# VHH binders against Bifunctional D-cysteine desulfhydrase/1-aminocyclopropane-1-carboxylate deaminase, mitochondrial (DCD), part 29

Target 1, 364 residues: Bifunctional D-cysteine desulfhydrase/1-aminocyclopropane-1-carboxylate deaminase, mitochondrial (DCD), of Arabidopsis thaliana (Mouse-ear cress) (f4hyf3)
Amino acid sequence: SPPSWASHLRPLPSHTFSLAHLPTPIHRWNLPGLPNGTELWIKRDDFTGMELSGNKVRKLEFLMAEAVDQHADTVITIGGIQSNHCRATATASNYLNLNSHLILRTSKLLADEDPGLVGNLLVERLVGANVHLISKEEYSSIGSEALTNALKEKLEKEGKKPYVIPVGGSNSLGTWGYIEAAREIEEQLNYRPDDLKFDDIVVACGSGGTIAGISLGSWLGALKAKVHAFSVCDDPDYFYDFVQGLLDGLHAGVNSRDIVNIHNAKGKGYAMNTSEELEFVKKVASSTGVILDPVYSGKAAYGLINEITKDPKCWEGRKILFIHTGGLLGLYDKVDQMASLMGNWSRMDVSESVPRKDGVGKMF
Key: E = the ipSAE of ESMFold2; O = the ipSAE of OpenDDE; V2 = 0.75 times the mean of E and O plus 0.25 times the DockQ between their complexes.

## First folded at step 11 (VHH; framework vhh_7b2m_4)

Design P4 (from N5 with T31D E105V; at its last look DockQ between E and O 0.75; V2 from the best seeds 0.47)
Fold by ESMFold2, look of step 11:
Structure P4 (fold): chain B 364 residues (1-364), chain A 124 residues (1-124)
Amino acid sequence: as target 1 above (364 residues)
Amino acid sequence: EVQLVESGGGLVQAGGSLRLSCAASGFTFSDYAMGWYRQAPGKQRVVVASITSGGDTKYSNSVKGRFTISRDNAKNTVYLQMNSLKPEDTAVYYCAAGLPLYDYVTGTTKYRYWGQGTQVTVSS
């Protein structure tokens, strides 16, 4: 059943699956560069699974349940060439014995080429998803809704029963994924022996559904934390409007600008990184062991640190929960750009070693 | 086409035994959880037993110790051995398969695939 504080929202989801590994851990996070007295905590939504991982699986628990309830045999979705959402959708489709069709945007030069097997594409192609390439220009000119509808119509003519999932799983139904995450956080805090309470929640914003859900849940529920969303694409004004549409689709009766503060963290643009962003991802990995993806969680954490640096007094003594939205597979798309930051290696010196007498058979 | 076909139902005296079987086709049987449900006239369909793809079993309290669920992945078949039958066990027994789909409001579980059911009648 929905949380009691969300039971008035309409429409309620009809069904859900249990696809994610929940609850995900909340633990201290010793991110470098914090003011004294500031506590940073991390919610590990990167641990929602392995190949089916990240924030997207929470949304897919509702979206895939609707697809199955409607007797779909096929799922269509759309995103960038390294979309974590498209990879999660392809994986979840196989769990549920559904075919998946992914519309992936890439550069005009590469749209007619074999996309390869880097990162998220490896998983998608390994599970047998149907990959359809388009150019970024076609994506921007035609739009995600028209593109997915065109593929839907084609598949319907072939006798298929497609269900369309929008960019990032971010429609009003998918928003329930992070409404439920807010309940999960409330329950985790209530179980604790201390009186831990967060002043702030920080999360990356890619397509809007995650921030709509967590912001609404914090507002309606017991958390009452101020939500800071760091957009990795498009401008914050676009996302305020998009989130408003999601809230209106739930009949929530709240203004998006009242429940979330959206910051611009796109840097050089979606999926493009500055050297400073990549250095930050490396620094966090080496100092904490937490691997941030450079496209989403890395930009969001970097954006948070920049906000703290601008005005450290506003953040002193605050308890901050950072939601790690996953995306590790996307790191593999950045290996060439990161090469100069990586640790050293050596060839083992075996000049003084005595070879084994048996000479065969062992790999160890 | 996915099919689940139950067999082995019938009339039996109290204290007796029956073995139900459910033959599955049209999906990768070894990947899915399987279950047995029953529905007495005028009552809700309720879980009797379930078995995961890895072989872990669960039973309702009313049948624990009397019923045994098992699976044979080579034959794509799930079984329900029912011992020490009671008149209260009289119901239509259904085979079910898949990942559990939860009704979000009520919390009740349904599966994507269901058999047509087999009648079990236990006379006193």
Scores: ipSAE 0.439, ipTM 0.786, lowest interface PAE 1.9, mean pLDDT 90
Fold by OpenDDE, look of step 11:
Structure P4 (fold): chain B 364 residues (1-364), chain A 124 residues (1-124)
Amino acid sequence: as target 1 above (364 residues)
Amino acid sequence: EVQLVESGGGLVQAGGSLRLSCAASGFTFSDYAMGWYRQAPGKQRVVVASITSGGDTKYSNSVKGRFTISRDNAKNTVYLQMNSLKPEDTAVYYCAAGLPLYDYVTGTTKYRYWGQGTQVTVSS
């Protein structure tokens, strides 16, 4: 059943799948440079799965349920060339014996070339997703909805029954993924003996569905934490409007500007990183063991640290929950840029005096 | 086209046995979970037994120890062996296929594909 504090929203989802490994853990995140008394915690939504890893599977639990309920045999979605959403969608489709078609936007120069097998592309192509490349210019001029509809029509003519999932799974139905995440966090806190309560929730924003769900859930439910979204593309005003549309679609009766604070963290642009951002990701990995996605969570965390640095007093004594939204495979696309940041290696020197016997170390 | 065709139903005396079969076509049978449901007159359809693609089985409390669900992937068929039948087992039995959908509001389950059902009547 929906959370009691969300039961008034309409429409309610009809069905859901259990696809993600839930609940994801919450633990302390000891980032250096935090103000005195400030506690940073991390929600590990990167642990929702392996091939399904990240925040998108929460949305897909609802969206795929609708697809199956409608007796779809094919799923269409769209995103960037290294879209975590597309990867998760392709994998989930196979779990449910559905065909998947992915429209992936890339540069004009690369749109007619083999996209390769890096990161998310490896998984997508391995599971047999149909990959359709589109240029950024075509994407910008035609629009996501028109592109997916065009492919839908084509597939329908071929006798298929396609279900279309929008970018990032960000629609009213997909919003329920992180409404449920809010409930999950509440439940996790309720089972704790230390009465932990968060003052703030921090999360990356790529398409708006995640922040719509978590902010609405925090607002309506018991969390009552201030949600800070860091947009990794476009601009905050765009996402305020987009989130408002999702809220209105649920008849939530709330203003997006009241329930979420959206910061601009796009830097050079979507999926583009500065040297400082990558250095930050490396530093976080080396100091905490948490690997951040450079496209989403890395930018959000970097943005958070920047905000804290600008006004440390504002964050002093606060308890902050950071939501890790996954995206590890996207890091493989950045290996060339990050190579100079990597640690050292050496050949192990083993003394000749060390006893050796054939077959002691089993490998086969 | 997906088809599920039940067979093996009929009239049986209390204490007797029946074996239901469900022949599946139109999909990769080995990849799907299968289930048996039943609906008695005036009552809601309820789950009787389920079997995963991996062969894990579950039974309702009312049929545990009496009913056995099995599958033959080579024949694309799922079976329900019903022993020690009781009048209370009288119902239309339905074969179901697919990953279960969970009703978000009520918590009930829904399979993707359903057969037309076969009547099982147990007389006193």
Scores: ipSAE 0.306, ipTM 0.687, lowest interface PAE 1.0, mean pLDDT 93
ESMFold2 (binder alone), look of step 11: mean pLDDT 83; pTM 0.829

Design P5 (from N5 with L99I; at its last look DockQ between E and O 0.02; V2 from the best seeds 0.00; counts 0 for: pae E 21.5 > 2, placed apart)
Fold by ESMFold2, look of step 11:
Structure P5 (fold): chain B 364 residues (1-364), chain A 124 residues (1-124)
Amino acid sequence: as target 1 above (364 residues)
Amino acid sequence: EVQLVESGGGLVQAGGSLRLSCAASGFTFSTYAMGWYRQAPGKQRVVVASITSGGDTKYSNSVKGRFTISRDNAKNTVYLQMNSLKPEDTAVYYCAAGIPLYDYETGTTKYRYWGQGTQVTVSS
């Protein structure tokens, strides 16, 4: 059943799957250089499963349940060529014995070529997802809804029963994934022996469903934290309107501008990084052991640090929960850009060659 | 193609025992939860027992202490050991499998894949 503070939202989901590994840990995150008394905590939604999924599997628990309830045999979704959402959907589809079709956008010069096996593509192609390439120009001109509907119609003519999942799983039904995450956080805090309470929640915004759900849950429930969303694409006004649409689809009766503060963190644009962003990801990894992806969580954390640097007095004494939305596999798409930042290596000194103990072709 | 095939049903006198088997194919058996359901004449299909991928079991109150569900992942088979059978246990017994799908309001579990059923008749 829904949280009591969300039981008035309509429509309620009919069903849910148990796909994610929940609850995910909340622990201190000791970034250097924070203002006096400021605490940064991290919620590890990068541990939700479905092959390093991040935030997407929470939404898929509801979306995939609807797909199966409608007797779908196939799932269609769409995103960038390194979309974590598309990879999570492909993995979850196989877990549920559904075929998956992924529409992946890339550059116009590469749309007619083998997309390779980098990062998320390796997992998608390994599990046998049907990959359909389009150019960024076609995506921009036609739109995700028209593209997915076209593929849906094609598959229906072939006798398939496709279910369409929007970009990032971000429709009103998918929003329930992070409404439930807000309940999960409430429960985790209630079971603690201390009185930990967060003043702020910080999260990356790529498609809107995550920030809609966590913002609504914080507003309606016991958390009452100020939610800061860092948009990694488009602009904040677009996302305020998009989130409003999701809230209206839940009959929430709440204005998006009252429940979330959306910051622009796209930098050079979606999936493009400045050297400063990549240096930040490296610094966080080396100093804390937490690996941020450069496209989403890295931009959001970098954006947070910039806000803190801009006005450190505003952040003194606050307790901040950063939601890590995953994205590790996308790092492999940045190897060339990060090469000069990486640590050194050396050839091991050995006295003699180490012969194989049990024959040729074995490495352990 | 996912396939669940029940066997081991039949006619038995009250107080007797039967062991049902469900052979599974077409999916990764060790990752799915499994269950047994039954449908008496003119009644709705109801849960009897379930077992998670990790081996945790649950039973309906009407069979608790008399029936035992188990799984053998090496043989892709789920069993229902039915002891101390009663005439009210008479039903078609169905094997079910899947990742648990929950009704959001009630918490009731259902499964995507079903066998064709095996008749169990308990004479008084």
Scores: ipSAE 0.457, ipTM 0.737, lowest interface PAE 1.7, mean pLDDT 89
Fold by OpenDDE, look of step 12:
Structure P5 (fold): chain B 364 residues (1-364), chain A 124 residues (1-124)
Amino acid sequence: as target 1 above (364 residues)
Amino acid sequence: EVQLVESGGGLVQAGGSLRLSCAASGFTFSTYAMGWYRQAPGKQRVVVASITSGGDTKYSNSVKGRFTISRDNAKNTVYLQMNSLKPEDTAVYYCAAGIPLYDYETGTTKYRYWGQGTQVTVSS
C-alpha cells in the first residue's frame, strides 16, 4: 500500500517488484570542515545492489512492473554513455527475462566506434543489452522521446513488444521510487532510540525523478526536511519545470519551488569533471572510505560543501542527510583524469637474507 | 521458456505425509523466489509457503509446523514436505516462481510463473 500521506495521489501504482536490497543503511558521514554542531549523515542507496546499485532501481521496481503488466518482452531506455540508469535497466531486464535496448548518447567522434567496456558499458554488454549509439548532436536535435519511439516502432515491426522507459526512469510512475524512499527513511528514524530528525536532505539531480519523489515524500510525510538538489546538467529552472510536470502527473497539488531547492552543480557539464571535483572525490574517499560517483553524488557533495563554506552560520547545528545515489562503475571512466591523484605504491624490496621455502605461500 | 513441473501429489490418509517437488527451467533459479499455493474445490487459490532466493521461508497459519518448504539450487527444484496431513489440506497444489511482485494496493505478493498443479487428496 502507498504511504498514508501519499494515498491521495493519482494514479496509484498497480504493482511493484522487489529488486533492490532495502532498506539501505543510514550512518554518520564524517566529512571534514563542517560547521560546529553540524551533523552529516548518509543514506547509502549505492547499496541497493551491485549491478543494480544506486537510485535507479527504486524507480525500476515500479516501471518494470508496469512493463510486465503490459506484457512487454523488451525494454527500451536512453541515457549517457555511462548512464547508471541504463546499466540498472539492462540488468533488471535480464532478471525478469526481458530483452533490453539501450540508446546511449556519446560524442560525434565516438558514435561510430565501438563504445568499449569501461564501467557501466562492461556490465551492459556483459548481460547482453543491445546498445545503440547516438551522437549528442542527434540527441539534442531529435530528442529522447522521439529516439525511443523510433526504436520502439522498429522493434514492433520485428514482432517485439517493447516498453519504453524514459531517461533516468523519470516519470510520474518512477517518482514513486523515492516517495517510498521517504517512507523508508521515516521508518528507519522511527526505530531509532535517539529521536534523530533531519533538517536537510541533499541529493544529486540528473533527470528529476529522484528529487521529485524525495521532495514530495519529505513534504507530505513526517520528514519535513528541506530538500536540496544539486543539478549536474542543464539548469535549475529546467528541473523546477520538469519536477512540476511529475507532480502534476500525480495530482499532488504542490509547487516544485516550494518543496525543493535546486542548486546548479553542473560545473563543466554533464559527466564532465574539473580537477577540483575529482580531488574532492579522492579526498572524501581517503578520509571517509565513501566512494562518490563523480558525475552525480560527487558533484552534489562538492556543491554542498561549497554552500556550507559560503555561509557556515546558516548550516551550524543542522542535521543533514545526504543520499548517495550510486555510480561507482562510472568512476572507471575517470581513471585517466584521476591517475595523478593516486600514489603510494612501490615494489616491495625483500632482503635476500629473508628465508625462502617452496610452497610456503599458498595461492590455491 | 519458463517451465514449472510439479510432482509428488496423490492420495494419502489423514496423518500421513507427502513430499511435493517442483522442477524449474528457463530462468536463473537461484535468483528467484519460489512458492507453493493450493486451491481447494470451490475456493480461491491461497499461498501455502514461500521461500526467497536467500532461503527465508514463510508459511500460512494453517500449515505452520506441519509443512516445510525448501529448495535445491543445484537441481533447480523446490520442495514442499507435508506432514500430519488433514482432509482440509485436500487441494490442487501449484508451484510458483519469480521475482516477488507486490500488489501495491493490497500488499499481497504474486509470482509471474506457475506450474500446472498436482492433486493432493487427504482421506479421513
Scores: ipSAE 0.531, ipTM 0.816, lowest interface PAE 0.6, mean pLDDT 94
ESMFold2 (binder alone), look of step 11: mean pLDDT 82; pTM 0.823
OpenDDE, look of step 11: ipSAE 0.524; ipTM 0.824
ESMFold2, look of step 12: ipSAE 0.000; ipTM 0.107
ESMFold2 (binder alone), look of step 12: mean pLDDT 82; pTM 0.817

## First folded at step 12 (VHH; framework vhh_7b2m_4)

Design Q1 (from P1 with L99I; at its last look DockQ between E and O 0.01; V2 from the best seeds 0.00; counts 0 for: pae E 16.0 > 2, placed apart)
Fold by OpenDDE, look of step 12:
Formats: C-alpha cells, structure tokens, sequence
Structure Q1 (fold): chain B 364 residues (1-364), chain A 124 residues (1-124)
C-alpha cells in the first residue's frame, strides 16, 4: 500500500514490480572539505542493481507494471546516447520478456554512424535493444513526445503493442519510485538507535522525476529535510515547472518552489564535463572509494561542495544525505578526458636473482 | 512463449507424500521467482510456497514444516515436496513464475505466468 502520508494522492498506482535490490544502504561519506560538524551521508541507489543500477529502476517498477497491465509486448523510451534510463529500461524489458526500442540522441555527425559499444551502449546492444539514433537538432525541433509517438505508430502498424516511457521515466506514475524511496529512507532511519535525522537531501536532476518524488516524500512524510536538486541540463526554472506538472498530476496540492531548491549545475552542458569536474570525480574516488557518475551525481556533488565553499557557516553542523543515482558505465565515455588524471602504473621489475621455475605460477 | 508444465500430482493417503515438479520454458529461469499455489473446490486460489531467484523461500502457515519448495536452475524446474499430507491439502496445485508483481493497494503479490495445474487428492 502507499505510504500513509501519500495515500491521498491520485491516481494511485495499481501494481508495482520488484526489480530493484532494496533497500539500498546509507552510510557515512567522508568527503574532504566539509565544514566543522557537518555530516555527509550517502544513499547508495547505485546499488539497486548492476545492469539496472541507479535511480531509474525505481521508476521502472511502476512503469513496467503499467506496461504489462496494458498487455504491451514492446517498450519505447528515449534519452541521451549514454542514458542510464535507456540502459535500465532495456534490461528491465528483457527481464519481463518485452522488446525494447531506444531512441538515443547524439550529435548530427554521429547520428548516421554506428554508435559503438561504450558504457551503456554495450549493455543496451548486448541485451538486444533496438537502437534508433536521432540528432540533437532533430530532438530539439521535433520533441521527445513526437519522436516516441512516431515510433509507436510505426510499430503498431507492424502489429506490435508498444508502451511508451518518457525521458527518464519522469511522469506522475514514475514519481512514485522516489516517493517510495522517501519511505524507505524513513524506515531505515527508524531502525537506527542513534536517532539520525537529515537536515538536507541532495540529488542530481536530469529529467525531474527523481526530485519530484523525493521532495514530495520528504515534504509529506517524516523526513522533513530540505531537498537540494542540482540540475545537470536546461535550467532550474524549467524543472520547477516540470516538477509542478508532476505534482499537479498527482493532485498533491503543493508548490514545487516550496518543496525543492533547484541549483544550476549544468556547467558546459548535459553530459559535458569540465576538467575541474573530472578532477573532482577522480579526487572523490581516490579519497573515499565512491565512484560518481560525471554526468549526474558527479555534477551534483561538485555543485554541493561549491555551495558549501561559498557559505561554509550555513552548512556547519548540518546532516546531509546525498543520493547516488548510479551511472558508473557512463564513466567509460569519459576515459579519454580522464586519462591524464590517471597514473601510478609501471612494469614490474623483478631481479634476475629471483628463482624461476616452470609451472610455479598457477593460472585458471 | 512462456510455458509452465506441472507434474507429480495424484491420489495419496493421509500421511503420505508427493513431489510436484514444474518444468519452465520461454524465459530466463534463473532470474525469475517461482511459486506454488493451490485451489480447493469452492475456494480461492492461495499461495502455498514461493522461492526467489536468490533462493529465499516462503511458506503459508498451513504447510510450514511439511512442504519444501526448491529449484534446479540447470533443469529450469521448481519442485514442491509435500510430506505428511492431509485431506485439507486436496486441491489443484498451480505453478507460477515471474518477477514478483504486487498489487499496490492490497499488497498482494502474484506472478505473471501460470501453469495449467495438477490435481492432488488426499484421502482420509
């Protein structure tokens, strides 16, 4: 059943699949540079799975249930060339014996070329997803909805029954994924003997569904944490409006500007990183062992640190929960840019005086 | 196409044992949860036992200690060992498979795919 504090929302989901590995753990994150007394914790939604890793599977648990309820045999979705959502959707589709079609946005120059096998593309193509490349210009001029509808119509003419999932799974139904995440966090806190309570929740924003759910859950439920979203594309005003649409679709009766604070963390643009951002990701990995996705969580964390640095007194003594939304495979698309940040390899030099004998070193 | 084929049902005396098998095809067996349900005459279909893809098991209170659910991923088969059978266990037993699907309002979980069922009759 829905959380008690969300039971008044309409419409309620009819069904949900168990796809994600839940609950995901919460642990301390010793990020360097925090003010005195500030505690940073991390919700590891990157642990929701491997191929299904990240925040998107929470939405898919509801969206795929609706697809099945509608007797769909095919799923259509859309995103960037390294969309975590598209990868997760493709995998989830196979789990449920559904065909998948992915519209992937890329540069004009690359739209007519083999997209390759880097990162999310490797998984998508391995599981047999049908990949349809579109240029950024076409995407911008035609729109996500029109593109997915066009493909839907085509597939219907071929005798298929497609279910369309919007970008990032971000609709009113998908919002329930992180409403449930809020409940999950509450439950995890309730089982703790130390009465841990978060002052702030931090999360990346790419399509708006995640922040809509977590902010609404925090607002309605017991968390009552201030939610800080860091937008990695478009602009904050866009997402305030988008989130409002989702909230209205649920008849939540709340204003997006009251329940979430959206910061601009776009930088150079969606899926584009500065040297400073990549250096930050490398530093975080080396210092904490937590590997951040450079497109989403990396930008959010970088944004957070920047905000803290601007006004450290404001963050002093606060307890912050950072939601890691996954995206590890996206790092493989950044290897060329990150190469200069990597080192500490050498050819092992073994003295000639070290005895050698055939067969001493066993292999598989 | 997904297929679930039950076998092993029949007539048995009270206190006896039966072993049901369900052979599955048409999906990646190892990734799916499996379950056994039963429906007695004039009654609703109810869960008997379930096993997750990871091997975690669940049993209804009425069969705990008597029934054991297991799976062989190499054979794409789920089993129900039924010991100490009672007349009350008489029912059509159904094999179920799928990613667990939960009714969001009621909390009831069910499976997407079902077998045709096998009759189990326990005489007094």
Amino acid sequence: as target 1 above (364 residues)
Amino acid sequence: EVQLVESGGGLVQAGGSLRLSCAASGFTFSTYAMGWYRQAPGKQRVVVASITSGGDTYYSNSVKGRFTISRDNAKNTVYLQMNSLKPEDTAVYYCAAGIPLTDYLTGTTKYRYWGQGTQVTVSS
Scores: ipSAE 0.563, ipTM 0.878, lowest interface PAE 0.5, mean pLDDT 94
Fold by ESMFold2, look of step 12:
Structure Q1 (fold): chain B 364 residues (1-364), chain A 124 residues (1-124)
Amino acid sequence: as target 1 above (364 residues)
Amino acid sequence: EVQLVESGGGLVQAGGSLRLSCAASGFTFSTYAMGWYRQAPGKQRVVVASITSGGDTYYSNSVKGRFTISRDNAKNTVYLQMNSLKPEDTAVYYCAAGIPLTDYLTGTTKYRYWGQGTQVTVSS
């Protein structure tokens, strides 16, 4: 059943599948250089699974339930070549005995070639997803809806029963994944011995469904935290409009600009990193042990730190919950760019550990 | 200020032809994808055809072979030639301009700019 504060939303999901490992931990995150009294906490949605992990699996719990209810035998979705959503969808499809078809955008030159086995693509190809490449230019011109509809029609002519999942699982039904995450956070706080309450929630803005869900849940529920979304692509106006569409599809009666503050954190653009962003990911890893993916959570955390640096007084004394949305597999797509940042290694010296045959030796 | 202005709609008999035009201003037309969408009464807006900045085209199955999208970058205009019209083609037709893909994670082509629409009515 929905949380009581969300029971008026429409459509109500009929049920969900338990795909994610929930609840995910909330713990302190001791980044250096925070203002006086500022506390940073992290919600580990990267721990929702391994091959089926990240913020996308929460959305898939609702979307895959609908797919099965419609008697689908096939799932279609679409995204970038290193899409975490496409990987999670391919994995979830196998769990549920559904075939998966992934439309993956890449550069025009690479769209005619074997896409390889790096990162998320390894998992997708290992589980046997049907991979369809398109160029970024074709994607921009045709659009994700038209592309998925074309594949849907083709598969229907072949006698298949496809279910289409939009980019990132970000439709109004998929938004329930993070509405439920807001309930989960409320329950986690209620079971604590203290009265911990967050002033701010920070999250990467990728496809919009995560920020729509967590923003709406915070607004309607008990959290009442200011939600800061850091866009890793496009611009904030696009995402305010996109989120509004999701809220309207839920009949929420809420203006997106009232419930979320969207910041631009795209840097060089989606999935492209500056050296500074990668250095930040390395610094966070070495100083805290938390591994941020460079595409989503890395850009969001970098954006948050930049906002704090611009105006430290605005952040003094605040308790901030950062949502880690996963994406570890995408880090492997950055290996060459990060190579100069990595730590040292050595060959073990064993020459003095073995005695010589002539009866003279030194063990050390 | 961006503007998309459709023209060329009207009433035609089944089997007839119409040519829609969309005059664009306020952005670098040659770098944007353009599209035609339609909305029948009580239905959602759906894609009819689109064309990339490089001239690559897409058509929905319902219009393939009958409709042709084209663009004239010198005139900042996109066209939809509609032949062999059927009553099922009756709708309001909208022109749209898309933002280049390289910045858009959602994979939703963001047609930020929409025209006001032009009515096409095909009588049986």
Scores: ipSAE 0.000, ipTM 0.226, lowest interface PAE 16.0, mean pLDDT 86
ESMFold2 (binder alone), look of step 12: mean pLDDT 83; pTM 0.835

